# Designs tried in a protein design chat: VHH binders against Mitochondrial protein C2orf69 (C2orf69). Part 26

Target 1, 361 residues: Mitochondrial protein C2orf69 (C2orf69), of Homo sapiens (Human) (q8n8r5)
Amino acid sequence: SSCSQARTMNPGGSGGARCSLSAEVRRRQCLQLSTVPGADPQRSNELLLLAAAGEGLERQDLPGDPAKEEPQPPPQHHVLYFPGDVQNYHEIMTRHPENYQWENWSLENVATILAHRFPNSYIWVIKCSRMHLHKFSCYDNFVKSNMFGAPEHNTDFGAFKHLYMLLVNAFNLSQNSLSKKSLNVWNKDSIASNCRSSPSHTTNGCQGEKVRTCEKSDESAMSFYPPSLNDASFTLIGFSKGCVVLNQLLFELKEAKKDKNIDAFIKSIRTMYWLDGGHSGGSNTWVTYPEVLKEFAQTGIIVHTHVTPYQVRDPMRSWIGKEHKKFVQILGDLGMQVTSQIHFTKEAPSIENHFRVHEVF
Short names: E, the ipSAE of ESMFold2; O, the ipSAE of OpenDDE; V2, 0.75 times the mean of E and O plus 0.25 times the DockQ between their complexes.

## First folded at step 12 (VHH; framework vhh_8emy_2)

Design k1 (from z1 with Y57W; at its last look DockQ between E and O 0.77; V2 from the best seeds 0.00; counts 0 for: pae E 2.3 > 2, unsure alone 64.4 < 65)
Fold by ESMFold2, look of step 12:
Structure k1 (fold): chain B 361 residues (1-361), chain A 122 residues (1-122)
Amino acid sequence: as target 1 above (361 residues)
Amino acid sequence: QVQLQESGGGLVQPGSSLRLSCAASGFTFSKYDMHWVRQAPGKGPEWVSSISESGSWTNYATSVKGRFSISRDNPSKTLYLQMNSLRPEDSAVYYCAKDRYPYFRGSEFDHRGQGTQVTVSS
């Protein structure tokens, strides 16, 4: 049987990120779930959680009645991020002789970037189950893949069921871990917590207009809420190779809706982002089948595509740009809300700008 | 023109060792991951091992892990496969293959030439 163990990680530096959170606060919020089972007990993924900051809200004063009702659970928004090639935990990337140059795009650092992009959201990074040569991400638990991780999409693989069960199990594991750490009993026989502590650090916000700067600025009293599926909503983000997961989910929509729990999960998805999708294989980087896209268009999900010349103007992989255009065109013809942007169009294609899509989407 | 020439195969007894070589030309060898693939009679191709462009990272099929060792010498543009503790099921034609793409565009391989026959027979 698979069993996930939660631990707190210290995220690495941010380089190129515009994060306003201090590294010490991020380390306390960051939770690594090393083995989360999915739909098959032998299929697990590693997940990284950066929990939403749960700042207290002003209490509502009750009428003169002495009885007090249980507070309503707050609705939660969850961002599910599927990383691309070379992305790994910061420690692993810095030890890779060919990947260390991209350490700023580690799983931890991207989680921080996403937390700023999606405020008051729980950020989940869902790591692939296999990496070829420690470079190429292979999403074997989500989509039929060759040995290099290139996908063969179908309607039956079970990606929706796997994702749903990963979330159920991850929420339970994170809820148990966070609840235990919040109890004073946890500290009775131990002075060391699972998170390194450091002195408070002054955090600078983005000081252009001083928008979104809280006047209180005291972060020592922050409350963290455990993840909950009740009334939750979701944004799904695929980057580079991670887009294969989003694509597989589209192929499965028609059949996956037949399960009532998975249908409820699908209805809770508000937005999907395809960030600079790309892989080898000669085709199937973007979904271009009208019958698949017709089913997707009925969901009302808001679609964003963000691409760079590295993927869509690559002569060695010329299908990517053509497929991207076709994907956007078909969805637009079907009446779906689609935003599509090509970034860095006046710059030469580069791996640097491929990653920098995280900063501009 | 990309050329890959395999050598070093032969007929051996179970438990023996062989070292395969692959001489490469017609491309910048050090920019590409390299692979060994084998094909037994009546079967499709089977991936055996891969090595990164610098030689720093390797992967092996579970059937050969611990027995086979892949290496490369970038100055001489040569790929190697050391095969130890050979078994009858290792009998196949062995091909070296260049990855199609240079670094970070994904992985996909070719195999070239006629290969080199390895036969393990009692």
Scores: ipSAE 0.466, ipTM 0.784, lowest interface PAE 2.3, mean pLDDT 79
Fold by OpenDDE, look of step 12:
Structure k1 (fold): chain B 361 residues (1-361), chain A 122 residues (1-122)
Amino acid sequence: as target 1 above (361 residues)
Amino acid sequence: QVQLQESGGGLVQPGSSLRLSCAASGFTFSKYDMHWVRQAPGKGPEWVSSISESGSWTNYATSVKGRFSISRDNPSKTLYLQMNSLRPEDSAVYYCAKDRYPYFRGSEFDHRGQGTQVTVSS
């Protein structure tokens, strides 16, 4: 009667390593600039700045050979982002009766997404100057628009001049904000030292309590190197309605190049992204004028288009998909570096996929 | 078929008040922003006011700001325009207009009613 002991193989509990994505994504504090003047004192925009993660260059104190040319600070790359409809500050969107469902695409959240997409870059979110019904973005300072934000593109609105001056002023304001924070840290430490230890004589030999060296938490002072426009490179990104700004810049290129400072700025633009461009104006969602695109082709700017069926397959706005195809074709025929991707082609057109282009481009 | 029917217009004295109504049918009223536009004799159409799909947000032309108020009742599919402190310059045919696109795809007028005449005269 051989009792075959059935060894119950205890199924080893595969401890699913819950990757606690407790990556506390340290919400990098965005600097908000509430009113930045551009070309005219009456033309102002709000900007949000997310600074580049400073590589903590551990200055290894290698003994300073005095003759090493201070390594020119690496060319600072700046990403300029123009938001679409609905997008606003997170606090505003969460309280908005209609827009709260899209809060994940707030200006701060998109800035964070872009900071991951463009490491070691400064991320600038340039808000529209007006929102119709707190919903439709109107870039009135960059492009002539109707009351609802539908653009009327022209060659002389001054979008390049406005953008250039907006950046000059934003850079100056950001430097001054950072320098004041640095000075206030230094002034707090200097006031603490004037505790005049009155020499009270009392002799008593109390034992050497170990001065706990308060480890100065190295507040890694993110050395916000003040962004210089002169050595800066730029990436421009328009999303949805924000693409109207990019389009207006194309219309102005020929005239804008006549100004030496604006031409230098144009030459510093490396890449432009159209992310799911769209508006309700009936035409010119994508620029298809050969004369405008020929001027654009002379810049050497790299072009990326990332679109979704929400825009390019909309039966109510069938011109959008046609114009997009034509835009990409003309740029290709002109010998430009152009890429075009249609995302989520197997899914039904949706507003969710429209926003998700930020995650996949 | 989309139908918009304006009512409540009339002849009134300067400084008086009037309330316009627009009955909507043939579409999902609660998905569309709604608008009032007016057209005076010999002038082009003028935008007057807009209201968001939920009714939470409103905008007004500078000419009517502080005097007019737009509202909507989504259950009854009715748009309203309360007009206070009426002026002779407010004399026009007032039209209820539907937004072309639902939600936030864009804003444009695509359908309007027959209009209601508002005349402000002493």
Scores: ipSAE 0.809, ipTM 0.931, lowest interface PAE 0.6, mean pLDDT 87
ESMFold2 (binder alone), look of step 12: mean pLDDT 82; pTM 0.839

Design k2 (from z1 with E53Y; at its last look DockQ between E and O 0.83; V2 from the best seeds 0.76)
Fold by OpenDDE, look of step 12:
Structure k2 (fold): chain B 361 residues (1-361), chain A 122 residues (1-122)
Amino acid sequence: as target 1 above (361 residues)
Amino acid sequence: QVQLQESGGGLVQPGSSLRLSCAASGFTFSKYDMHWVRQAPGKGPEWVSSISYSGSYTNYATSVKGRFSISRDNPSKTLYLQMNSLRPEDSAVYYCAKDRYPYFRGSEFDHRGQGTQVTVSS
């Protein structure tokens, strides 16, 4: 009676290595520029800059043949982002009694999302000049608006001039901030060397303690190459209320092209994104004027629209969806490169999905 | 149906104080930003003040800033406007206005009450 002991092979628990992607997302330090003047000293905006991840080109010091033309620095790409309602600095949003629930969509967090979407690009967040009730973004320096931030678009408000000068000044301020940090690192090292240890003679033969070479943590000095406007390319992104800036720029295109510097800037714009555009003004959430869009079609700018049911299927704002459809149609008829996507169409309209457009566009 | 009923208006002397009240009904008061607007004879409507749905944030027209204070009591569904240091230029019909949209979808005047007359004269 040979009791064949059936060895129950205990199925080895495959310890699913939860790769804790502890992505230490090294929170790239955003540079805050608190007051940047634009078209005039009274027109200023706050800007947040997230620098491109410098590829640590290990300059292998290959013995440089002296005649190699210094490779022109790769054309610097800049993403300009115009925030929507509710969005503010993370510290402000976390303390905001009404808006704390949307803290994940803070200016710093969105800049980080955009830096992943646009690798090797500088991300500029251009904050509105005013917030009604600390929640409604009013782009008063770019577009004529009522007290609540609803736009009144026109052809001569000077949004392009303001944006151009804002960028010129922001670029200069960012360069100066970086050069001062570099100089302060050099000056700290120079003061340490002048400790002339007077050679006191005392002979005592104390043994060679191994000088622990403090491994200089290579503070990878993010070589902030100073952004040059002349060789820069631009992507413009408006989100929600921020789309009013993009719309105002379209209204000004015909007049703005008359200025040589602004025309050069316009020619450097490669792509524009309207992310779930919306405001409470009753109309012109999307530009539908054929004469304005005809001028826009001559620029060759690539257009992307990414919308959600929160805006384009709002029964209380039914013009938004109609205008969006008409905008896309007119641009298509004009032969522009235009894409249109409606996200989250199977879900109920929500503010959460409105913000989540940043993750999926 | 949305109803807004203003009260507390009257005839007062320059430098005096007045407190307006607006009783709200027919909607979820605590979800909407609220506004005061005024209209003087022969003038268009003028925005006076706004308060967020939670009561945490307030804004004022430059003409009334530092003199007027907007407040709300969400449990009683009442909006208030404390008016101090009244001037003849403050003479108007004052209207309580509901925001069209709840929370932060947008800000626009929707429904207004019948108004209350404020007259500031010597």
Scores: ipSAE 0.873, ipTM 0.957, lowest interface PAE 0.5, mean pLDDT 87
Fold by ESMFold2, look of step 12:
Structure k2 (fold): chain B 361 residues (1-361), chain A 122 residues (1-122)
Amino acid sequence: as target 1 above (361 residues)
Amino acid sequence: QVQLQESGGGLVQPGSSLRLSCAASGFTFSKYDMHWVRQAPGKGPEWVSSISYSGSYTNYATSVKGRFSISRDNPSKTLYLQMNSLRPEDSAVYYCAKDRYPYFRGSEFDHRGQGTQVTVSS
């Protein structure tokens, strides 16, 4: 998680030499799913996957087991992360004159932080479908939003259906991709030497691309189990603007659970984290409607809230802190298991500490 | 306190160009994203373009993309809109608008100027 330490306004570039080797390797091993359809084919999202178990447990498998049987995949836990403003793929953030200072909080690097925090879980980053000025995240596929991405919550937008369909399709796509990579690793057993060649091709190009590499497969270092919905459990995490997705899901619970598949999905959600939620709009940063929260309290989902002064002690957005307290109070009164932490309380509000919530939650 | 003063409008023929200026004072101009918004008679306000606080990134409404160009000069606290290939449907009062929040805090229109009239007629 050493790549999560952002400095003041000084870009670290691609982060290769500035990150720990483990973080850099995992960033390069993230599976990017560039077009995952959700509730309908015109509403797609980009997803990143960082697979579970990982490199530190490879040696735990005992050699020499007698007649190896067809292994059943273990029950899986999946972490679904909805990023906030500014966050994008590392390569895009390093090219952004205003955003490069926050490159440690790229989608890939946060996925790595989350893999450390949830070490036996598959990490999914679910990217917003639109960004205003390349910096303000707009979750149009999950919630009615204005042009700046500020939400207008309602009970029937369809966020649960969209999320469920995204997961169904992403699991299928990731299975296909991991199967192809397993074949490539198998074919690399006879690698003779390392070779390196830059691809050559015309930008508007016809011919001229050359491939003569003898490189190792990038995926040969890990054993992977494909994602599976069977017996799966979920943790949902919203950060900053990404909290609007979690909020919209709460508004939809009563109607969404009427669908058998969606109800089963809801029952598989163990925990939800709100990390320093915030947006413009003057209200509705935290859900404070008792009827909505009463329905949520019946789910038994464990709730964690982690906030910083950047959001909850901002005089320009004074409703955020008030709404956060009310959210926690109402859920507690309804008997939900709720934790609430305010971090960096003795420091001035800062966007640096806003991002650092990832390190302390 | 906050003051935004648009200028550069006028009466022009279709196909003409105009450059709008907006002089800003009363706030730290370089901390805020800026916007152009227009309003034609009998219609609601329409967002035209936005530019990030450093000037590095811009967005345009589909109706003006490729014809209009937003820019800013932070030392002189001035916002610009270059309007090319003007059409009768571009006729409106054009307003310069300050974003409510600095840097990355969010986006929302806050203050706007008095506006400058652009009229494109044959």
Scores: ipSAE 0.663, ipTM 0.861, lowest interface PAE 1.5, mean pLDDT 81
ESMFold2 (binder alone), look of step 12: mean pLDDT 87; pTM 0.887
ESMFold2, look of step 13: ipSAE 0.613; ipTM 0.845
ESMFold2 (binder alone), look of step 13: mean pLDDT 87; pTM 0.885
OpenDDE, look of step 13: ipSAE 0.868; ipTM 0.955

Design k3 (from z1 with G106H; at its last look DockQ between E and O 0.66; V2 from the best seeds 0.00; counts 0 for: pae E 2.8 > 2)
Fold by ESMFold2, look of step 12:
Structure k3 (fold): chain B 361 residues (1-361), chain A 122 residues (1-122)
Amino acid sequence: as target 1 above (361 residues)
Amino acid sequence: QVQLQESGGGLVQPGSSLRLSCAASGFTFSKYDMHWVRQAPGKGPEWVSSISESGSYTNYATSVKGRFSISRDNPSKTLYLQMNSLRPEDSAVYYCAKDRYPYFRHSEFDHRGQGTQVTVSS
């Protein structure tokens, strides 16, 4: 991908073309929800939303009826991404003396990659609640974890209920934020702001009447109604440490579907991706229990697994590759549709290729 | 061969301070997160504190947070634990420990020294 050039007119600014300038604009298009309560009000997560509602909600380009019908509903598909170790907001990563080299894989940048991969979808990044040493993601609100964030899976932790309530609350919060804050300005980039000159348009009229008249628009009403949980469908993606959330959800399926709302949510999950899962602890990086996988196979969810030598060819963590093969084998024996891809097999294991799975899955 | 040598323990009264040191050799010290672990008589090992490879980030067990401070000096390959407001419950053998992995992964201990005794008498 080629960088687009952006110029600054302020003396002292850098004049060269930078991908970081375009990335900074895209990061500002993300809506950060700093405290979203889950099933327990004391257990909250930060979420990041890439607001597809402002870009793709105005009209459907290819309906079966070309007549000018009623306003189209907002997109109904949601991608839920659970990041891995070191991933954080771009600003935090660039100031981290150890993690700054991986800033291209910030939460915002991955959300952008996912938005291109899953058009007509809302992209949600669900941040872990704790990071040990600001490096190791710990999903304490989803799974019993030790102080390093290694999981201890069980059937009754409550991860499905937490995720469901997190989404209910995030949808409500995003509806309020997008309908109140994002009218024209942030969806149009810098074009909507005053041409680069701050007070070029001094007024001589009544501002109250003009403000109310200019703010009221009938043609963009549906772009102010962000995601709704009803009729929604979901893709879940775990990367690296984030796979522990997906694994915990599998352990809970049998019990979780007893709740009618959670069962409806489970039935709305279309696809799940495991991207290069890994953690220490000697076992349980991939689910290999047939009784758990039997329940999963009954859901009809489409399964994708993508791994790299960084995880599956690590001699110090040899269980990861073995468990991945077993996970795929058991699901295949149960008749489930499973994609199993190993990327970069002719390259040395590397952290770079671990992250680059986002570009090839 | 990885070598970790702790020092600076002793017998002190409650409310005292001690500074533990750990001299490291046989590995590239600056590439590894480092830890302090303690073990009291009749108890299993207990994690005390961790510090990132650059020294910029630290974490502490709840029982010592606000009283203990971990630090490192990468040029001298030395890890420290400043222990303030010591309590009888802090009595233990203290070990420094090297993280198993040279890059970010899950944290897991792989080596520790012979330890240094800290005894806080009431």
Scores: ipSAE 0.408, ipTM 0.770, lowest interface PAE 2.8, mean pLDDT 79
Fold by OpenDDE, look of step 12:
Structure k3 (fold): chain B 361 residues (1-361), chain A 122 residues (1-122)
Amino acid sequence: as target 1 above (361 residues)
Amino acid sequence: QVQLQESGGGLVQPGSSLRLSCAASGFTFSKYDMHWVRQAPGKGPEWVSSISESGSYTNYATSVKGRFSISRDNPSKTLYLQMNSLRPEDSAVYYCAKDRYPYFRHSEFDHRGQGTQVTVSS
């Protein structure tokens, strides 16, 4: 009776390769521009720039015919983002006794989120000029506001002129900063070569030292092509309080188009996003004036609204949801390309969901 | 029910000092930014000062900046306004006001008390 020992083959534990996607998300270094003048020297804003990931166009050195016109660099797309309340630099938010819990929504982190949403685009964060109690964003340089940042929209505050000049100056400053970094890399290498080898005469036999080909580390010089405003396209994004800037721009459209440079800039705007718009005022969270929206409809700008119950279903601010609905309706009736989405409708209204609109829009 | 009770007002001479207090009840005091507003006879309400929920940040109207100091004691649920170098123009009813929303929403002054009269006269 040969007891055949059934060797229970122990199923080899499939070591689930934890793909540690060590996404070394190479924290793309944001360029901070601390004081950028706009419409006048007294009107300045801080800007943060996150440059587009240069596709390393491997210039395959195809021995191409020398007469091929250098392909004009593809039109550079720029995303302009206007932050909401609480949002600040990451270092400031982490130290903020009240706002530290929202550090994930810092200016740098949101710029990074936007860079993923808008690949191959330059991301500009345009910081408000004042923060009441270090919490409430006041866009005083773009819109007339009370002490708390509640807007008083008008047709002649000069928000378009300010924005245009901010961009002109920011583009110039960013180019100069990049050119200086490139020059400093070149000047460090040139100083190293002037090691005056004193000609010591000694005669001895030149054994063929293998020229160690210094592998030129391909410093992928991110060819920061200097952003040209003339060939640029724009996406404007307002989040929460930042939407007051977008609203003010709508009020100014009719007058702003009278300036040739500003009209050209307006024509370069392709898309506008209102992300969960809100402010402390009792009305005009969304622009519902037919005369203003009629001027807006003539631009051909694509409109996206992404809102949450935190704003549009607030029982204490019931006008916000009504105005939002009316805004979308009027734009639709005017034949504009408009989309509207309410996020997190199955969840309780929360500040967390208010910020999470950045992840889902 | 939200209650705010102002005290410490009175008749004082120009250049004198006064300290106002506001006792808060019926809400989580430490979650709200707090404000002082004043109303002089025949004038509209004027914002005077604000303090953040933690007390870490303060703001002042230009008219009172450098003379007034807002503070709070969250454990006792009390808001204060130290008023120094008082002027006749500071004569008003002073109101303590609560922010409408906790943490991040500043709205128009929602709840105010009965106020306390401050009169600055020679």
Scores: ipSAE 0.820, ipTM 0.927, lowest interface PAE 0.6, mean pLDDT 86
ESMFold2 (binder alone), look of step 12: mean pLDDT 85; pTM 0.860

